# Designs tried in a protein design chat: VHH binders against ATP-dependent (S)-NAD(P)H-hydrate dehydratase. Part 1

Every score and structure here is a prediction.

Target 1, 310 residues: ATP-dependent (S)-NAD(P)H-hydrate dehydratase, of Phaeodactylum tricornutum (b7fxe8)
Amino acid sequence: MKTWNDGKTIAIERCVLPLDASLHKGSSGRVGVLGGSARYTGAPYYAAMASLQAGADLAFVFCAQEATLPIKSYSPELMVAPVYSASDFDPVRLVDDMVNEIGDMLPKLHCLVVGPGLGRCPLVMKAVARVLELARSQQLHLVLDADALYMMSLPVYRSSLKGYDRLVLTPNVVEYQRLFPKSEDNNGESMEDASDEELAAATIVRKGAEDRIIVDQRQVMSCGEEGGLKRSGGIGDVLAGTLGTFTSWHAILLDREAVSTEDLPLSCWTACCAVKRATKRAFDDKRRAMTAPDVLHHLGQALDEMTRED
Below, numbering starts at 1 at the first letter of every chain, in headers, positions and changes, except where a header shows other numbers; antibody chains aren't numbered by Kabat.
ipSAE, averaged over its two directions, is called F for ESMFold2-Fast, E for ESMFold2 and O for OpenDDE. V2 adds 0.75 times the mean of E and O to 0.25 times the DockQ between the complexes of E and O.
Where letters were taken out, [cut] stands.
Atom coordinates printed by the task and the answers are left out, and those that the model quotes come from them; centres of patches stay.

## First folded at step 5 (VHH)

Design a01 (from g7 with P102K; framework vhh_7n9e_1)
Fold by ESMFold2-Fast, scan of step 5:
Structure a01 (fold): chain B 310 residues (1-310), chain A 124 residues (1-124)
Amino acid sequence: as target 1 above (310 residues)
Amino acid sequence: DVQLVESGGGLVQAGGSLRLSCAASGFTFSRYSMYWGRQAPGKGREWVSGISSSGSYIYYASSVKGRFTISRDNAKNTLYLQMNNLKPEDTALYYCARDEYKLWYSDEGSMDVWGQGTQVTVSS
């Protein structure tokens, strides 16, 4: 299946959380975004806002203290939590404090998106790795993007999520080759074969003109929805956040015993369709001037049209 | 059942200090971010201060930063607000609230349990 019309009936049934008039705040998805270093504040903002525009009730950003005010200034709807300070840390205290702050919030989330704007500070990555282990122990859905994909390319972190089937990775072509290096495909990366078994349980969203949904090295679905003719910075972050919402809905539906873990790839495919349809609408509206905020603006409308059963 | 009970309010002169306490019961206090809010006569509710579940991250409204200090004792299920250099403008009903989810974002929709409040009156 390539377009939304090919799979919409089963996707609406299995991947879209029904609207509920008795719903309290947080019932339609609580998405955390772990990212946002002092220098990179836009990416976690786009991801968190995309999760809200896609239909999640609550979006939390766990970020550097120095990133907190800029991110909050972008949107008052975001719940922003400083989890470390770049300017005032002890290496041991930074790791433990960061893990404790985020760890206390994990039971309250349906999905944690990790990576947008995170950076590659070794101590921050060490703390993030411990958070990922805690999230796994609590059966929390994870979406890893950007710098979190870099972490998964490192042997020291790669094995910690072995066999975890509530895990979504969102690599572009270059990041995919780093995660699964082959001599012919490695682009100057390590020539050693990746251990396929370590990430075999994950759902992989390989981004491109056609998004490919891959499980255990095999493409199970693709999204060939027409997006806009313009690529813009931040659209990858919009996809990560939209995946946060759909994986949250999968977590909720899984807890209700309404779906199985095998439906996670379909949820990812649905998110890809939503983002491409939103991008097409934004491009038709703004053409060459299209930016990521325009895609955000159209995301809710795209989802409404996609999920309207009548 | 879940309860929050504030104490420590009273009448104090400008420039004075008060220490508020909030006793939590009926839930695992150490798992929740906590907030102090206030409601002055004729004003809307104002978020004053917030503290993460571990106590590592703390937030203050600009009007109280440098004068108020929030803290918590997870072993005693108690939240505190140390108020120094009190001003007549600080006169309000002070209440603690459990924040089900968020850190650092004041939005009453995230506060799922509220105390009854303790009155603080600052004379000129």
Scores: ipSAE 0.000, ipTM 0.229, lowest interface PAE 15.1, mean pLDDT 83

Design a02 (from g7 with P102R; framework vhh_7n9e_1)
Fold by ESMFold2-Fast, scan of step 5:
Structure a02 (fold): chain B 310 residues (1-310), chain A 124 residues (1-124)
Amino acid sequence: as target 1 above (310 residues)
Amino acid sequence: DVQLVESGGGLVQAGGSLRLSCAASGFTFSRYSMYWGRQAPGKGREWVSGISSSGSYIYYASSVKGRFTISRDNAKNTLYLQMNNLKPEDTALYYCARDEYRLWYSDEGSMDVWGQGTQVTVSS
């Protein structure tokens, strides 16, 4: 499966949460986004808004205190929670405060997206690692992007997610090589037979002109939908948030015993198709002026077209 | 013209004490969080202690907590590290660093000015 038309029938059946009149708010997906340092406020905003535009009911942003007001200023639709302060240097208090604030919310989420705008502060990474352990203990779906991928390149953090099959990673080609340094030769010879025990159960979305869905270092699907010709900042964040919605729907459908864990790669492929189609629509509308907000504005229409019976 | 200059290192016996100083110049010192780091020969860098711009918030690595005290004098543009009960494993090049984002706890990507360091050698 390369285009949406190749897999739409099975994808609609297994990855798209049916519309149901009289569902209570929050029943169609509750996505958390953990990220947003003082310097990088746009990334968690794009991810959280993408999850809402893709069809999630509620989006929560867990971020630095200093990032809170800027993110709230971008949209009143987001529930923004400060979970640490850059002005508090006690490492025990910082870690415990972050874990407690986020931990109380984890049971209310269907998916936690981690990494957009997070930064690489060692103390924040310690708190995030503890949150990932709690999320795993609760069988919460995880989407790791940006700086969370850097964490997964570190042995100390990588082993905490060994065997976790409700885990999605979203590397570009360079980030993928850092996660799996034995999978590719610098001369272009593929070592795709090499496996990594810690991340073997994860679903990998390797971003590119064609998005590749990989499990245990083997490509199982690809998304060859035509996107726009312009590369803009924030589109990767839009993908992370869209994955948040589709992994939330997978979590809901798993709880209903309607699908299996083996359907997670298909859910990721569907999210990739949605973002590529939204990007193509935005590019056709705005051309060189296209930015990530334009992709956000087309995401709902793209998904409606993809999932509606003609 | 932004510069950090460390001093106060030397040779000391196990159980002894040293006081390190870091003189800052070329920027408004009172507006930046400051850190002490160390690197022993053949080992990676280890962050030892950090202090907020006001001095109200302080961080210590577990390896030095209870033995080292970080402080600052904003009027003198100087950062200090009082090291007590020194151990042979404290032997390292000690350097101070300025946080680029002022109040961010990052030792990677946010540290934009580093001193050359002062050598501390603790004999057994």
Scores: ipSAE 0.000, ipTM 0.109, lowest interface PAE 18.0, mean pLDDT 82

Design a03 (from g7 with P102T; framework vhh_7n9e_1)
Fold by ESMFold2-Fast, scan of step 5:
Structure a03 (fold): chain B 310 residues (1-310), chain A 124 residues (1-124)
Amino acid sequence: as target 1 above (310 residues)
Amino acid sequence: DVQLVESGGGLVQAGGSLRLSCAASGFTFSRYSMYWGRQAPGKGREWVSGISSSGSYIYYASSVKGRFTISRDNAKNTLYLQMNNLKPEDTALYYCARDEYTLWYSDEGSMDVWGQGTQVTVSS
């Protein structure tokens, strides 16, 4: 299965939440995005807006106080919550306050996307690690991208998600190598048991010209949809947000006992197909001038065409 | 060695039933999606049914839906196909296959281990 046409019948059945006239706002997916430092306000915005364009009802952004006003200025559709201040000089207070602010919202979410624009402040990463533990305890779906992948490459944080099967990681080739250094045996053969116990249960979306869906270091499917010929910054954020919507829909369908945890990789594959198709449409429209906002603009139409019977 | 061995085929009259078994060895059976395929005389191979690693997801070709039931016992490393209301058109060599990718979106190239098959002949 490489293109949308190869798997669309089962993907529509198992990964796409039906449009129901009885649905109220919030019932078609509530996505949180944890990221956004003072320097990186665009990434969480792209992720949050992508989740809405993909069909989620509500998107929340948890970010630095300093990032709050810029992100709110980008779109009034986003619910933006400041969860820490870069001006706070008390390490314990910063961590505890951040965890408490986010923790209160976790029960209201179907998925938490972590990493877009997060940065690598040690205190913020410590708070995020506690949030990930809390999210896991509540069986909340997680999508880890960007700086959250960096956190998962660190031994001190990696073990907190051991065995968690409602977890999606979105590494590029370089990030994948940092997460799974033993996967690149130069002889092509594994001599020792090199299985990664911490992340074995996670669904990995390895980004590239062809996106590969990997579970327990085994490729289970790929997305070979044609994207645009231009690579631009921010498309990874659009993918993270789109994954937020499809993992939210997986959480909703799983709660209804309509699907199993085994369908999470298919949901991720569907999101990859949507982003590649949106990228192709954006590239056809803008050519070399294409940027991430153009991909975002075409995401809803791409998904509508993908899920329409004709 | 990785092996799949089918059994339970035979000669049966139209309207009858057969239960096929596929014994798996040499790999962690519970981690793989499994398929039943068939090949009728003079025809290509046809995918008949599939079951996910946990048993939660099951698919059937339209030609057998409602008549065949796929199941698995991960503790016994065994895949089953219960065939009811058999028709002469069901006459074929039946084989099981291991899917390297997940069941519901794998292409033909993802099936990496096949059994030798068990013959099913349905008389009118």
Scores: ipSAE 0.000, ipTM 0.148, lowest interface PAE 18.8, mean pLDDT 82

Design a04 (from g7 with P102V; framework vhh_7n9e_1)
Fold by ESMFold2-Fast, scan of step 5:
Structure a04 (fold): chain B 310 residues (1-310), chain A 124 residues (1-124)
Amino acid sequence: as target 1 above (310 residues)
Amino acid sequence: DVQLVESGGGLVQAGGSLRLSCAASGFTFSRYSMYWGRQAPGKGREWVSGISSSGSYIYYASSVKGRFTISRDNAKNTLYLQMNNLKPEDTALYYCARDEYVLWYSDEGSMDVWGQGTQVTVSS
């Protein structure tokens, strides 16, 4: 198992945005979270707040109109934009309006996290697919979690991201099997069909007791940091948001020619280490009473300790 | 069979140059990060330089930075090390190595395949 101490020197050098470069609002990362339906308001909130606690300076939530008031009530730090209404079931108008509303904001983002609390409404998924295509055309970093992973298991949506190397997916073991169904493992054969996989260029964060970083169906790193002994809802959302910040920093550092696209897996591994360390700290503090807000509260401290010189 | 075969070593005078090559076979070379390491007589192994699968990420040990240049030709499955301004302390057996990960992220700990090495001797 790889712990933070195994890779911290290179991770700090290549994945952590220097504080000196972040003097103005928006320069330390602008993360969008596309999700949040009337039924699922907590997930996009946890993801957006995690991105801020991890060090992004702006977080935007694109959600259902019906989710807007609850999410705004959770925190005044979040910029919340309603992008569709559950009451507007006109297929053409709903899709076009949603795409236009989100599309206007994409150039202002360094990363878009898609999926937390999104739901599986076919019209919403159709709009999200068009947003993903637009984001790709602008070379925007993407983190796909939860219901966005479900979309990527569907052939109609999967091929639109073929070859996209600024893409992070965060499946658990069950979701991973749906994304990469194997009749047999052929990755070691250097075959053209292995290189032609739709998601071969993506960085996969396979969540578990040990988080595994996978590229082209090969494990490149793992995060063996000890988390807490309690399994809490919302920690996956915290990871998605933390990945939003580290992928934003990767985008910024790429623009500065300070890193390569090949450093994205290391950025994801760093985010995993931060969340596991925050979870361990929260568990040590709260034990059986630990919840996702406790992990959020410890995320900034965990990152400070990880990157601080003693 | 996975193989790495080094060549290009030899005797050279201080201030001179050598170009080392490492021919890879039995695996998809373009998917692996590659390294050059060395072991001098009476000293431990030293990592010298590393290069990512695409060639975009390159790193050098401080002892060789500015004097050595690592490169790769993925079409020819070959790794190179251009060594300039050689010093007597550069005398060592030079090995190429494959990272077990697709991308380079650690020093020596992730290397799973090593070549036999090519001897470099720098006279003063």
Scores: ipSAE 0.000, ipTM 0.174, lowest interface PAE 17.8, mean pLDDT 82

Design a05 (from g7 with P102H; framework vhh_7n9e_1)
Fold by ESMFold2-Fast, scan of step 5:
Structure a05 (fold): chain B 310 residues (1-310), chain A 124 residues (1-124)
Amino acid sequence: as target 1 above (310 residues)
Amino acid sequence: DVQLVESGGGLVQAGGSLRLSCAASGFTFSRYSMYWGRQAPGKGREWVSGISSSGSYIYYASSVKGRFTISRDNAKNTLYLQMNNLKPEDTALYYCARDEYHLWYSDEGSMDVWGQGTQVTVSS
């Protein structure tokens, strides 16, 4: 049962990118969000905005053409790229076009968040799987949420990420059971199961009243910060985007040789603490009226309070 | 080594047509989203049209929608703008541009390489 005060000293040192007047635009994190269908435009928006509110410099959204104008209308600071259309009738062209549009951007990103609002179209999932392979080949940090977690429940897609240690998965309890059907939490206290070979290197953020950080079927830490009593529909998307920023900062700190790949679970734990604290602040302010935008509004303030040296 | 060279501009009567070309060199053209922008004297630059790297996704400014057609030939490293039913307000220097982030849609200065431009003058 960890609170922010228990781990904040090491977390600030290893997971938080220092504020520096000499930093250039884009130096504090460039996060991509791959998701957003015509039906689900809010999820990628909340994820992308959360990454900016948490301190990333740039957020890019790769989505369906039908989703682009709605997402752009929510916030002009988002860079939005349509990468497929529901109207395309050439399945080979759709996959190749989508992979090329996204693939050209991967070298410009520090993290790619995949899944918010993505949907489960088989052709789109084939293109996403190809993008994940390209991201891995470039050592790009990945955060998989929502429909991307469904993809990881399928052996054909899961195997492509075998042994990848720059990978974060964000399942809730139900999604966790689908990813690891042989694994059971006996008492809600610990995980008891043999390692899943393909995802053994991944960091798993199992969402709940307490967020559990799991590596190789073992809980390595938990976030016991008090959130709000209201469970808003967009808060999971806010967490995915916040993880995008903290995994981007981990990538930057790795390049500076300031941390190791083994610090990724701590980065995820820090993101969980930030979102729980923002949610608590939003709930205290709005009570029953709290929505995901309220959590977004409090995210920057919560992180600032968490990371202040003075 | 990276260059964009526009051609095809000129003087045309209102209601006429022109086809602009942009020859790209020094980079893998097929990997970049491309744009046509324009600038009238004393005014800021305006995005006219954009096309994705594959050619599958296309946008037009409301001022030109239905009159202009953007296309590309990746085998020839060439971007085109077919301009029909030209109006005096279309008079401007027309530039082709490459997207720095390889994105198809952006509002803020993602374009890193601009051509010299080709002048289009539409008489009343």
Scores: ipSAE 0.000, ipTM 0.219, lowest interface PAE 14.4, mean pLDDT 83

Design a06 (from g7 with Y101W; framework vhh_7n9e_1)
Fold by ESMFold2-Fast, scan of step 5:
Structure a06 (fold): chain B 310 residues (1-310), chain A 124 residues (1-124)
Amino acid sequence: as target 1 above (310 residues)
Amino acid sequence: DVQLVESGGGLVQAGGSLRLSCAASGFTFSRYSMYWGRQAPGKGREWVSGISSSGSYIYYASSVKGRFTISRDNAKNTLYLQMNNLKPEDTALYYCARDEWPLWYSDEGSMDVWGQGTQVTVSS
């Protein structure tokens, strides 16, 4: 399956949450985004807005106190939570407080997207590692992008998610090489590496002109939908947020016993098709001027057209 | 059996102090944001103070800011409200509540467990 038309029937059945008239806000997906340092406020905004545009009911951003007002200024639809302060110099207090504040919210989420704008502060990464461990213990779906992928490339953090099958990683080609140094085609070594055992259960979305869905070092699907010719910054954040929505829907459908854990790669493929179609529409509209907000603008329409009966 | 039990209310003169306690049982207290609310005769409910699970984030209504101090002891599963410089308008039934959502997303509808309350009466 390379295009949406190749797999849309089964994807609509297994990956798209049916529209339901409900009095409960949050029943169609509650997505958390953990990221947003003082310097990098755009990435978590794009991810959180993408989750809403893709059809999630609620999007929460867990970020630095210093990032809170800038992110709130971008959209009133986002619920923004300060979980640490850059001015806090007590390392034990910073880590414990951050873990406790985010930990309180984990039971209310269907998916946690980690990494957009997170930065690489060692104390923040230590807190994030504990949050990932808590999320795993609660069987919460995880999407790791950007700086969270960097964390997973570090031996000290890599083993914390060993065997976790509700985990999605979104590397580009460069990040993929960092995660799996011996996985290259025509390599003198086997693709078997002892370190690969930690991530064998994860669904890998390797981004590119064609997105590749990989499970246990094997490509199971690809998204060959035509995007735009312009490779704009921020589209990776849009994909991470869209994956947040589709993994939330997978969590909801899994709880209803309507799908299995083995359907997670199909959910990821569906998100990739939606983002590529939104990107194509944005590129056709704006050409060389296309930016991530343009892709966000087209995401809802792209999904509506993908899922409607004609 | 999830339960919240308030204590420490009573009659006090204007300018006096009271310390309220809320004992929590039947759930992992350290994982929840907690609130103190009050209701006076003929008035609606007012949320006067809230505290995050860790104690790092605290909210006060403008009517009590500078006079009341909220705190928690997670080892003892207890929430506290220290009330200083009490005024006749502070007369109300005071109750504690557990928040389904973190402090920064809290609203009236997110409170899922309430105590029965403890009466505070401030004489002029």
Scores: ipSAE 0.000, ipTM 0.252, lowest interface PAE 13.9, mean pLDDT 84

Design a07 (from g7 with Y101F; framework vhh_7n9e_1)
Fold by ESMFold2-Fast, scan of step 5:
Structure a07 (fold): chain B 310 residues (1-310), chain A 124 residues (1-124)
Amino acid sequence: as target 1 above (310 residues)
Amino acid sequence: DVQLVESGGGLVQAGGSLRLSCAASGFTFSRYSMYWGRQAPGKGREWVSGISSSGSYIYYASSVKGRFTISRDNAKNTLYLQMNNLKPEDTALYYCARDEFPLWYSDEGSMDVWGQGTQVTVSS
């Protein structure tokens, strides 16, 4: 399966949550985004807005206090919670306080997206690692992007997710080389020889002109949809948020016993097709001027066209 | 049964102080964000202050910032509002509410448990 038309029938059946007017608020997906430092406020905004535009009911952003007001100012639809402060933290309490604030919300989420704009503060990463352990213990779907992928390149953090099958990683070619250094030549094509038992159960979305869906060191699907000839820095964040929605829908469908854990790669592939199609629509509209907000603007229409029943 | 019971209201002179308490029962208080709201005669509901489950994050309405202090004691399942430099316009029924969501979400639908309220009257 390379294009949406190749797999759309099965993907609509297994990966798309049907619209139902009688559903309670939040029943169509509750996505958390853990990220956002003072310097990187756009990334968690793009991820959280993408999850809403893709069809999630609620998007929660857990971020630095310094990031809170900028993110709220970008959209009134986002629910934003400060979980640490770079200027007012107590090093002894920071980890426990941050874990407790986020941990309170984990049972109410269908997916947690981690990494957009997170930064690499050692104490913050230590708190995030504890959050990932709690999420795993609750069988919460996880999407790790950006700085969370950096954490997974560190042995101490990687081992905590050993064997976790509700885990999605979204590396580009460079990030993939850091995660699996012995599996790649100069262009990242040696995926079949990847050797890392700790992340063998994870679904890996390796981003590129063609997005590759990899499970247990083997490419199982690819998304060859034409996106556009311009790359924007925020489009990766849009993909992370869109994956948040589709993994939330996978969690909901798993709870209904309608699908299996083995359908998670198909959900990831569907999200990739949606983002590529939204990017193509945005590029056709804006050409050289295309930016991540343009992709966000077209995401809902792209998904509607992809999933239209009649 | 899940309950929130407010106390500490009364009549006070302008410039005076009152401390309100909200006793929570029937749920794990330490897992919930809590709010103080007020309803004055002829006015809509105003959210005065909120505090996260851990107590680490707090907000105040601009009308009370610098005069009111919210706090909680999770061991005693109690929420507090210390009100200083009270003004006649602070006259209202004060009530506490439980929020299922983190502090920064002011969706009215997220407030699922409400107290009956305690009356605060500030004379000129």
Scores: ipSAE 0.000, ipTM 0.229, lowest interface PAE 14.5, mean pLDDT 83

Design a08 (from g7 with Y101R; framework vhh_7n9e_1)
Fold by ESMFold2-Fast, scan of step 5:
Structure a08 (fold): chain B 310 residues (1-310), chain A 124 residues (1-124)
Amino acid sequence: as target 1 above (310 residues)
Amino acid sequence: DVQLVESGGGLVQAGGSLRLSCAASGFTFSRYSMYWGRQAPGKGREWVSGISSSGSYIYYASSVKGRFTISRDNAKNTLYLQMNNLKPEDTALYYCARDERPLWYSDEGSMDVWGQGTQVTVSS
């Protein structure tokens, strides 16, 4: 299926959390975003705000102390938790403190988005790897984007999520080649089975003009919705956050025994359709001036229109 | 290369039972949703049951629900269809198919590997 109209009936039934006035605050999705170094504050903001605009009712940002005030200044709706300081480089204290701060919040989340604005500090990546293992042990849905995808390309971190099926990776074409450097060899002669197998259980959203949903090296769906003519920075972060909401809804519906783990790719496809439709609406409104905040502004309306038909 | 081979068909009386097997080879069976379809002479193809890669999501056509049970053994690369309380209208060629798409959104166009089929004949 390429467009929303092709799959909307089943996607609404299986991927969209019903609106219900009796629901308590936090029951419509609680999304964490782990990212935001001192230098990169916009990416986690875009991801966290996208999760709220898509319909999650709580968004938490776990970031550097130095990133906290800038992120909070962008939106008072975000719950921002400083989990490390860039000025404190004691390796034992930084890693343990960061893991403990984030670990206390994991049971309260339906999904953790990791990577937007994270940076590549080795101590921070070491702490993140421990957080990912803790999240896995608690069966928490994970969306890995940006610098978290870089971590998964490193042998020291790649094996930690082997066999984990509540995992979504959001590579662009370049990041996909880094994660699966030999998977596209049609003759099979040079393929590396071990690296392919480590991430075989994950749902992969390979971003592009057409977003491709891949499970175990096979494209199972694609989103061919028109997203407009401008490629703006931050739209990938908007997609990561929107995936955070749809994977949270998948977690909630899975806990209610309303869907199976095999519905996760459809949830990812639905998120892609929402972001592409929001991007087209933003482009129609702003043309050359379109930026990620414009996509955020249109995300809620795009999702409403997508789910209101029929 | 990639192959699906059905077995277990035959002649059975109304009210009887048969168990069909589909042996998969040449691909990683545990990573694909699988279907059982059937085609009676002069009729179109009917999808009777489907099962997700893990076995967690299962589909049954109304015509067979409560009488047929689909299952899979990923360690043995084998798909099964237990058919109970068979009726003359269940007479058809039964075949298994590999679905390149997730089970909740599948159509004939998403099936990329098909078995040759095994004949099931139910006498009145």
Scores: ipSAE 0.000, ipTM 0.174, lowest interface PAE 18.1, mean pLDDT 83

